# Designs tried in a protein design chat: VHH binders against q96fz2. Part 57

Target 1, 269 residues: q96fz2
Amino acid sequence: CGRTSCHLPRDVLTRACAYQDRRGQQRLPEWRDPDKYCPSYNKSPQSNSPVLLSRLHFEKDADSSERIIAPMRWGLVPSWFKESDPSKLQFNTTNCRSDTVMEKRSFKVPLGKGRRCVVLADGFYEWQRCQGTNQRQPYFIYFPQIKTEKSGSIGAADSPENWEKVWDNWRLLTMAGIFDCWEPPEGGDVLYSYTIITVDSCKGLSDIHHRMPAILDGEEAVSKWLDFGEVSTQEALKLIHPTENITFHAVSSVVNNSRNNTPECLAPV
Key: E = the ipSAE of ESMFold2; O = the ipSAE of OpenDDE; V2 = 0.75 times the mean of E and O plus 0.25 times the DockQ between their complexes.

## First folded at step 3 (VHH)

Design ma1 (framework vhh_ozoralizumab_d1; at its last look DockQ between E and O 0.06; V2 from the best seeds 0.00; counts 0 for: pae E 8.4 > 2, placed apart)
Fold by ESMFold2, look of step 3:
Structure ma1 (fold): chain B 269 residues (1-269), chain A 123 residues (1-123)
Amino acid sequence: as target 1 above (269 residues)
Amino acid sequence: EVQLVESGGGLVQPGGSLRLSCAASGFTFSDYWMYWVRQAPGKGLEWVSEINSGGSDTKYPDSVKGRFTISRDNAKNTLYLQMNSLRPEDTAVYYCARDYYDSSGYPDYFDYRGQGTLVTVSS
């Protein structure tokens, strides 16, 4: 996974993240650094995207079921990194392969500290290599959306006002991530950064790409992944597997250039 | 600088065998899933095998399954492809590639950088 869409205004995004705490109370996650949220139809590595994490990471003795939402840099910068410029990192941390996560120090160490997060997006993009040509077909991949009598499906929209209705009730994609905290050697703010865990593609996506993000499907999976106070690393890793509960549609090549930030990036073709 | 250097190609009769090698340098080879891909004259790239970082899990398309075997030696930073029961349709330039999925989202699914090694299957 190397490209996502996360374009909703902050207030809409926050409401889409409503959850129940362990006491059964409906809550919204509390923002950290909300001014760093940069909505875009076309997010790439090194950009900031919102993630969910447990309040326990910030407050001693906090209820670990309570959620914080914060923008973090995509591309995990390990806490032990000594250069002043994260671009000098000699290996790629955009993704973390689930089958080797406990063999890579960059991921094993923060995972052992309970630094699990849920990466939020409208959905993600993948490029299918078409046999017999060098052209690649991008697809936008996302959770199936529950239809109402008002027809809120992205594939059914045929006008701008219908697009607004689709996004008002959008089910955000929830991907399993690991984050770390890096202190720049020359000083300045601590850098929070994340990687997206990947797994083998499900059968439905295998014709597009052989890997997919580890998707947490439903509130129980999201809660267990986030709750490092009550759920061990070993138990949390059992949540990491492919899912067939996914849908997609072809999009135009506009998305190929990461500078393009328009609704056309995810529009069906 | 990342380098992948393929060797072991040549001219072989139908039904024959070849073993390809790929010498890797400039990166931690044992951390990467590796692939073989091929390009027949006038055609696009075709994936022909995949192996995980530890060497325990391999995958093949139906076109080569049962005939080709991918393997790796992490101590020597070398990837191999054993090709048996070769057919004229297997004629192509063969490239080794490392996993690009952990990279930027611009779509080059396979990081292949070498000149490749030509395999010609003809009577």
Scores: ipSAE 0.012, ipTM 0.269, lowest interface PAE 8.4, mean pLDDT 85
Fold by OpenDDE, look of step 3:
Structure ma1 (fold): chain B 269 residues (1-269), chain A 123 residues (1-123)
Amino acid sequence: as target 1 above (269 residues)
Amino acid sequence: EVQLVESGGGLVQPGGSLRLSCAASGFTFSDYWMYWVRQAPGKGLEWVSEINSGGSDTKYPDSVKGRFTISRDNAKNTLYLQMNSLRPEDTAVYYCARDYYDSSGYPDYFDYRGQGTLVTVSS
């Protein structure tokens, strides 16, 4: 996974992340660094995207079932990294392969510390290789959406009003991630950064791309992944597998340019 | 440990030629699609060449097509890039990269890349 969409306004995004705590009480996640949230139809590595993580990471003795939402840098910077420039990393940390997560220090160490997060997105993009050409067809991949009386199809968003209705009840894609905290050698703010765990593609996506993000489907999976206080690493890793509960449609080549940030990026062609 | 070590960069005049090499170790080289990517000053990573595991399939962007040739010697665990008819706009650090997804070809989908070798094309 090298491209996502996360374009919802902050308030809409927050409401979409409503959850029940351990006591069954309805809650909204609290924001850390909300000013770093930058909505975009076209999110690339090194950009900031919102992730969910347990409150216990920030507050001692907090209820581990409570959730925080925070923008983090896409591309995990290990805490041990000694260079001043994260771009000097020779290992790509945009993704973490599930089968080798325990073999790579960059991922094993933070995972062992319970630094699990849920990466939020409208969906992600993948490119299908065309045989015999250098051309690739991009696809937008996301959770199936429930049609409500208020919700139209993405293709029916012919007006601003209709567009808003489509996204008001959008089910966000929830991807399993690992994050780490890095202190720059020269001083400054602690950098929070994440990697997306990847798995072999499900059968439905196999013709498009060989790999897919590890998707956490449902509140239970999300809760267990986040709750590093109660759920061990070994148990959490059982949640990492391909899912068939996805849909996709072809989109235009507009998304190929990471500078393009318009609804056209995820619109069906 | 996976290692990729580039060599062969240097200063060359416009119209000149260079041959880059990448020595691979720490993995089964013959099982992976390999790539050359480059980064010019102030620009992002650009894909410049692709080769499949067996070396029978190669691809190039239009920017280098007809001028660059990627090849590999699996017995020597070495990747090559022959660069002909070099232009000032080809000035960049060139990296050897291993495909994360075996065939994605996008700069963001490489799991390993070398330290790079600088190619400067100037009169």
Scores: ipSAE 0.016, ipTM 0.373, lowest interface PAE 7.1, mean pLDDT 88
ESMFold2 (binder alone), look of step 3: mean pLDDT 81; pTM 0.811

Design ma2 (framework vhh_ozoralizumab_d1; at its last look DockQ between E and O 0.31; V2 from the best seeds 0.00; counts 0 for: pae E 10.3 > 2)
Fold by OpenDDE, look of step 3:
Structure ma2 (fold): chain B 269 residues (1-269), chain A 123 residues (1-123)
Amino acid sequence: as target 1 above (269 residues)
Amino acid sequence: EVQLVESGGGLVQPGGSLRLSCAASGFTFSDYWMYWVRQAPGKGLEWVSEINSGGDSTKYPDSVKGRFTISRDNAKNTLYLQMNSLRPEDTAVYYCARDYYDTEGYPEYFDYRGQGTLVTVSS
């Protein structure tokens, strides 16, 4: 996974992340660093994207079932990194393979510390390689959406009003991530950064790409992944597997350029 | 310094076989997943085989599955690729590479690869 969409306004995004705590009380996640949230139809590595994480990471003795939402840098910067510039990392940390997560120090160490997060997106993009050509067809991949009488298909949003209605009830894609905290050697703010855990693609997606993000489907999976206080690493890793509960459609080549940030990126062609 | 040195390439007829070797040095070879990738003329890099650290797990794309076999000897710090039933479309420079598992199938993001060995399949 090298490209996502996360374009919802902050308030809409927050409402979409409503959850019940362990007491059954309805809650909204509290924002950390909301000003770092930059909505975009075309999010690439090194950009900031919103993730969910347990409040226990920030507050001692907090209820670990409570959720914080925070923009973090896509591309995990390990805490041990000694260079002043994260871009000097010599290895790709955009993704973490589930089968090797415990073999890579950069991922194993933060995971062992309970630094699990849920990466939020409208969906993610993947490019299908065409046999015999250098051309790649991009696809937007996302959770199936419930068709409400008011929510037209993404393709049927002929009006701005209809478009807004579709996104007001959009089920966000929830991907399993690992984050780390890096302190710059020269001082400054702590950098929070994340990697997306990947798995082999489900059968439905296998013709597009052989790998997919580890999707946490449902509130229970999300809650267990986040709750590092009550759920061990071993138990959490059981949640990491391919899911067939995914849909996709072909999109235009507009998304190929990471600078393009328009609804055309995820529109069906 | 990390070094990967490929050998065993050459000219072979269609249907023939070759065995490639990669000598690894400068790192603990047995701790890493290793890969073979290839680049055909005018084409991009493509992976052709994967092997885990212990050598008990291997993967292949459909293009070479059943024809190619990756193996390793950790005691000798050597990676192998047995290529059988070679086809003209297998003509490429073959590279030994490391750290493919973080690239999501994009060999261009491998951290280390050798200079390559040319395999030409022609009648």
Scores: ipSAE 0.383, ipTM 0.718, lowest interface PAE 1.7, mean pLDDT 91
Fold by ESMFold2, look of step 3:
Structure ma2 (fold): chain B 269 residues (1-269), chain A 123 residues (1-123)
Amino acid sequence: as target 1 above (269 residues)
Amino acid sequence: EVQLVESGGGLVQPGGSLRLSCAASGFTFSDYWMYWVRQAPGKGLEWVSEINSGGDSTKYPDSVKGRFTISRDNAKNTLYLQMNSLRPEDTAVYYCARDYYDTEGYPEYFDYRGQGTLVTVSS
């Protein structure tokens, strides 16, 4: 997983993240650094994307079921990194394989500190290898979406009002992530950065690609992954598995160039 | 500069053996997971072995399990692949690659720096 869409305006994104805390109270996540949110149909590694994490990471004695939403850098920068420029990291930390997460120091250490996050996106892109050519067919991959008279499919939205209705009810893709906090050696703000955990692809995606992000399907999975105060690392890792509750469609090659940030990137072809 | 230089390929008869080497420089070799990946004529890249940074965990696909052995010498910054009981379908260019530490397991996205070494298995 190396490309996502996360294009919703901040207020729409926030409402899509409504949740219940452990006491059953309906809440919205509280933003940290909202000005760093950069919506785009075409997010790549090293860009900032919003993640959910427990309030307990920021506030002593906070209710660990309460959620913060914050933009973080895609591509985990380990706390022990010595250079002043994160682009000098000689490790690619865009993804973290689930089968080796407890063997890799860059991921084992923050995971042991409870630094679990939920990475938010409209969906993600994958490129299918086409036999007999060096071309790759991009697909947009996302949760199945329900339809009402106020919403519809991406392909049915042909006016601004219909487009808004599709996305007002969009179920965001929720991917399991690990984050870390890096203090630049020459000072400045602490850098929060994340990796996306990956698993073997489900049968439905195996013809597109052999790996997929670890998707947290439903509020129980999301709550357990985030709540490091109540859910141990051992229990949280049981949430990491492929899912068949996924859909996709082919998209044009417009998405191939990460500078293209238009609805065409995810439009069906 | 980061370099990976493969060597040890050649022509071998079916059932024969070869040992490939990969000389690494320009980075802290002992921090990286390493891979051997091959590309047969007209085919895509295929992962054929994996070794962790310490050298104490190895993995192989079924196509080579029991025949190929990956190893590393972290003091000499060198990766090896011992290939035994070679078959015609093992004919390929073999590349060593470094894992960006916990990356997605797509061989097309591993970090390759060398030109590979050709292994031809033919009677």
Scores: ipSAE 0.005, ipTM 0.280, lowest interface PAE 10.3, mean pLDDT 86
ESMFold2 (binder alone), look of step 3: mean pLDDT 80; pTM 0.811

Design ma3 (framework vhh_etentamig_d1; at its last look DockQ between E and O 0.04; V2 from the best seeds 0.00; counts 0 for: pae E 12.5 > 2, placed apart)
Fold by ESMFold2, look of step 3:
Structure ma3 (fold): chain B 269 residues (1-269), chain A 123 residues (1-123)
Amino acid sequence: as target 1 above (269 residues)
Amino acid sequence: EVQLLESGGGLVQPGGSLRLSCAASGFTFSDYWMSWVRQAPGKGPEWVSGINSGGDSTYYADSVKGRFTISRDNSKNTLYLQMNSLRAEDTAVYYCARDYYDSSGYPEYFDYRGQGTLVTVSS
């Protein structure tokens, strides 16, 4: 997983993240740094994307079932990193394999601190290599969306009314992530950064690619992954597996250039 | 569309040198970490070298450390691999790849777009 779409305006994204806390109260996640949210149809590594994490990471004695939403850098920078510039990190941390997460210090240490997050996206892109050619077919991959009589088609979102029919009720893809907090040695704000956990692909995606992000399907899985106050690392890791509850469609090569930020990136072809 | 075009391979004697190039187009080259990956006949892909998006951090497999130098020119959208002190074991097809999947550098997760360039080291 190396490309996502997360294009919803902040208010629409926030409403899509409505949840119930442990006491059953309906809530919206509280934003940290909301002005740093940069929506795009075409997010790549090193860019920022919104993630969910437990309020307990920020506030002593907080209810660990309450959620914060914050932009974080894609590409985990370990807290122990000693250089001034994150680009000097000698390992790519865009993804973390689930089968070796407890063997790699860059991921094991923050995971042991309960630094679990849920990475939000409209969906992700994957490129299928066709046999016998070097050409690649991009696909947009996302949760199946609940059809309503007012729901629209992704390809018909060319006006504000049609856009609202597609996106106001969009079920966001929820991917399991690990984050860390890096304090620059020269001072400045703490850098929050994340990696996306990967697993072997499900059968439905195996013709596209052999790996997929670890998807948290449903509020129980999301709640357990986030709640490091009540759910141990060992129990949380049981949530990390492939899912067949996924759908996809082919898209044009417009998405190949990460500077293209238009609805065409995810439109069906 | 994304294109990566490898060139610069050829036949060289042991101890010789070659410089590989990879011309990139169809994407913002300066946004990506890049890698060289090689595949010897009958073997799986082997990661060789990687470079961050700005070009100031470089990484090498132990088998090539001290002999190969990766570099990039973001103004020309080009990735390079200078290969010195070549050995017979370096014989392979060399691929240029975008590196955005695997934190450990596993070569099956790199994004390959070209046909590669063949390097043959033989007396």
Scores: ipSAE 0.000, ipTM 0.216, lowest interface PAE 12.5, mean pLDDT 85
Fold by OpenDDE, look of step 3:
Structure ma3 (fold): chain B 269 residues (1-269), chain A 123 residues (1-123)
Amino acid sequence: as target 1 above (269 residues)
Amino acid sequence: EVQLLESGGGLVQPGGSLRLSCAASGFTFSDYWMSWVRQAPGKGPEWVSGINSGGDSTYYADSVKGRFTISRDNSKNTLYLQMNSLRAEDTAVYYCARDYYDSSGYPEYFDYRGQGTLVTVSS
């Protein structure tokens, strides 16, 4: 996974992340560093994207089932990194393969510390290689959305009003991630950064791409992944597997340019 | 005790080949990334090549790409470096190093290093 969409306004995004705590109380995640949230139809590595994580990471006596939402840098910067520029990392940290997560200490160590997060997105993009050509067809991949008489489909959003209706009730894609905290050698703010765990593609996506993000489908999976206080690493890793509960449609080549940030990126062609 | 013992160094002519070996003991070899680093006389240490714990991923410095091949046999607790098309500038002491952080090129993050084996490339 090298491209996502996360374009919802902050308030809409927050409401979409509503959850129940251990007591069954309906809650909204609290924001950390909300000013770093930059909505975009076209998110690339090194950009900031919102993730969910346990409040316990910030507050020693917090309920580990409570959630915080925070923009983090896509591309995990290990805490041990001593260079001033994260771009000097000699290995790619955009993704973490599930089959080697325990092999790579850069991912294993933060995972062992309970640094699990849920990466939020409208969906992600993948490119299918066209047979006989060097051209690649992009696809937008996301959770199936509930069709309501009022919301229509993404393809039916022919007016601003219809567009808003579609996105007001959008089910966000929830991807399993690992984050780490890096202190720059020269001082400054602590950098929070994440990697997306990837798995082999489900059968439905196998013709598009051979790998997919580990999707946490449902509130239970999301809660267990986040709750590092109660759920062990071993148990959490059981949640990491391909899912067939996805849909996709072909999109235009507009998304190929990471500078393009318009609704056309995820619109069906 | 963690031990890394390099072997296979020697004198070779330009264009020649050598195969270095590193025997590892005192730790679970298959759990660690491994690297080769070298130090030429009067120069600082230079990362040469790295390999992941399973051996399926390899990394090389630009200076040795296409000429050197790193490999490992976890059943023998041994790391290898096949060096082909050797050049005078490849002259150095070659060290086997345990790469704790999987950094693939940062010698300062290696937690153990062997005594090294000397490679001399000269006509």
Scores: ipSAE 0.017, ipTM 0.341, lowest interface PAE 6.6, mean pLDDT 90
ESMFold2 (binder alone), look of step 3: mean pLDDT 81; pTM 0.824

Design ta1 (framework vhh_8cml_1; at its last look DockQ between E and O 0.03; V2 from the best seeds 0.00; counts 0 for: pae E 15.3 > 2, placed apart)
Fold by OpenDDE, look of step 3:
Structure ta1 (fold): chain B 269 residues (1-269), chain A 123 residues (1-123)
Amino acid sequence: as target 1 above (269 residues)
Amino acid sequence: EVQLVESGGGLVQPGGSLRLSCAASGFTFSSYAMGWFRQAPGQEREFVALITWSGRSTDYSDSAKGRFTISRDNAKNTVYLQMNSLKPEDTGVYFCAASYGELYYTSTDYDYWGQGTQVTVSS
């Protein structure tokens, strides 16, 4: 996964992340660093994206079932990194393969510390290789959305009003991630950064691409992944597998340029 | 104290075989990737083989591929290098090294080193 969409306004995004705590009380996640949230139809590595994580990471003795939402840098910067510039990392940390997560120091160490997060997105993009050509067809991949009688398909949103209705009830994609905290050697703010765990693609997606993000489908999976106080690493890793509960449609080549940030990026062609 | 002790080196004829061992102590062996390096006289130390902490993944230099096999026994805190079809150009001091990092092919990426064992391939 090298490209995502996360374009919802902050308030809409927050409401979409409503959850129940251990007591069954309905809650909204509290924001950390909300000013770092930059909505975009076209998110690339090194950009900031919102993730969910347990409140226990920030507050001692907090209820570990409570959720915080925070923009973090895409591309994990390990805490042990001693260079002043994260771009000097010698290896790619955009993704973490599920089969080698425990073999990589950069991922194993923070995972062992319980630094699990849920990466939020409208969906992610993947490119299919076209047979006989060097051209790749991009696809937008996301959770199936509930068709309300009035809410047309993403393709039917011909009006601004219809567009807003579609996104007001959008089910966000929830991807399993690992984050780490890095303190710059020269001082300054602690950098929070994440990697997306990847798995082999499900059968439905296999013709498009052979790898997919580890998707946490449902509130239970999300809660267990986040709750590092109650759920062990070993148990959490059982949640990491391909899912068939996805849909996709072809999009235009507009998304190929990471500078393009318009609704056209995820619109069906 | 961290220790890596290599053994199994010696004199062998071309086409012969040797099995090197490296016994580790003073650190959590099962958490480290292990590697073998070698240094010929007047040459720089070069990568030979690598095995991850779990033993699930291995990699080799081009020269070692097909002839050398790296393995490990975490219960014995030991890494091995089986060397077959040895050539005169394989002559050098062989070093065992440990890394808590990623799959590294450079010497600077390894945290601990042995003193080395001499391998001489000569007719």
Scores: ipSAE 0.026, ipTM 0.341, lowest interface PAE 5.9, mean pLDDT 89
Fold by ESMFold2, look of step 3:
Structure ta1 (fold): chain B 269 residues (1-269), chain A 123 residues (1-123)
Amino acid sequence: as target 1 above (269 residues)
Amino acid sequence: EVQLVESGGGLVQPGGSLRLSCAASGFTFSSYAMGWFRQAPGQEREFVALITWSGRSTDYSDSAKGRFTISRDNAKNTVYLQMNSLKPEDTGVYFCAASYGELYYTSTDYDYWGQGTQVTVSS
């Protein structure tokens, strides 16, 4: 998983993240650094994307079930990194394999600090290698969406009203992530960055790609992954598995160029 | 002043049991996750067990699983380590540690430490 769509305006995204706290009260997550949110149909590593994390990471004595939403850099920069330029990191931190997470210092250390996050997207892209060619077929992969009388198809979002029919009630994809906090050696703001945990693909996706992000399906899974105050690392890792509750459709090669930020990137072909 | 005071250590035969206690003062105990670490002579402190601030979740090192039980009593500001089926390899100084709101497996990230209590398992 190296490409996502996260294109919703901030207000729509925030409403899509409505949740219930430990007492069952309906809440919206509180933003940190909202000016760093850069919506796009075509997000790639090193870009910022919004994640959810526990309020307890920021405030002493906070209720660990309360959620903060913040843009973070995709591609975890370990807190111990000594160079001034994160692009000089000598290994890829875009993803973290679930089967080796406790063996890799870059991921084990922040995980042991409870630095778990939920990575938000409309969905993600994967490229299927076609047998007998070098051609690759991109797919957009996302949670099944509820159809209502007002629901539109993704391909019908060619006007503001049609866009609202598709996206106003979109169920965001919720992926398990790990984050870390890096202080640049030359000073400046602390950099928050994340990796997406991956697992073997489910049966439904195995013809597209052999890996998939670890998807947290439903509020119980999301709450447990976020709540490092009440849920140990060992218990949280039980949430990390493939899911079959996923759907997809083929998209055009427009998405191949990460500079293309248009609805065509995720439109069905 | 923050204090963590361990007690309950001592000499025990292999296969025996000990119950360690750690009494906390000087901070809001119910806001802190607690851990137990041990240190054999000439070794670094190693993780043994941890428990969330509420007491609802626990975790253990591989060597402690199935033999040791961590618990806490927030009304008494005390964390416990029940150690059963003790082995000579369990010999060392046992420290309790407190971490604000986060679960840590590494000793470097704990805010407060006790002075330790000696556990000796002599075969």
Scores: ipSAE 0.000, ipTM 0.174, lowest interface PAE 15.3, mean pLDDT 86
ESMFold2 (binder alone), look of step 3: mean pLDDT 85; pTM 0.852

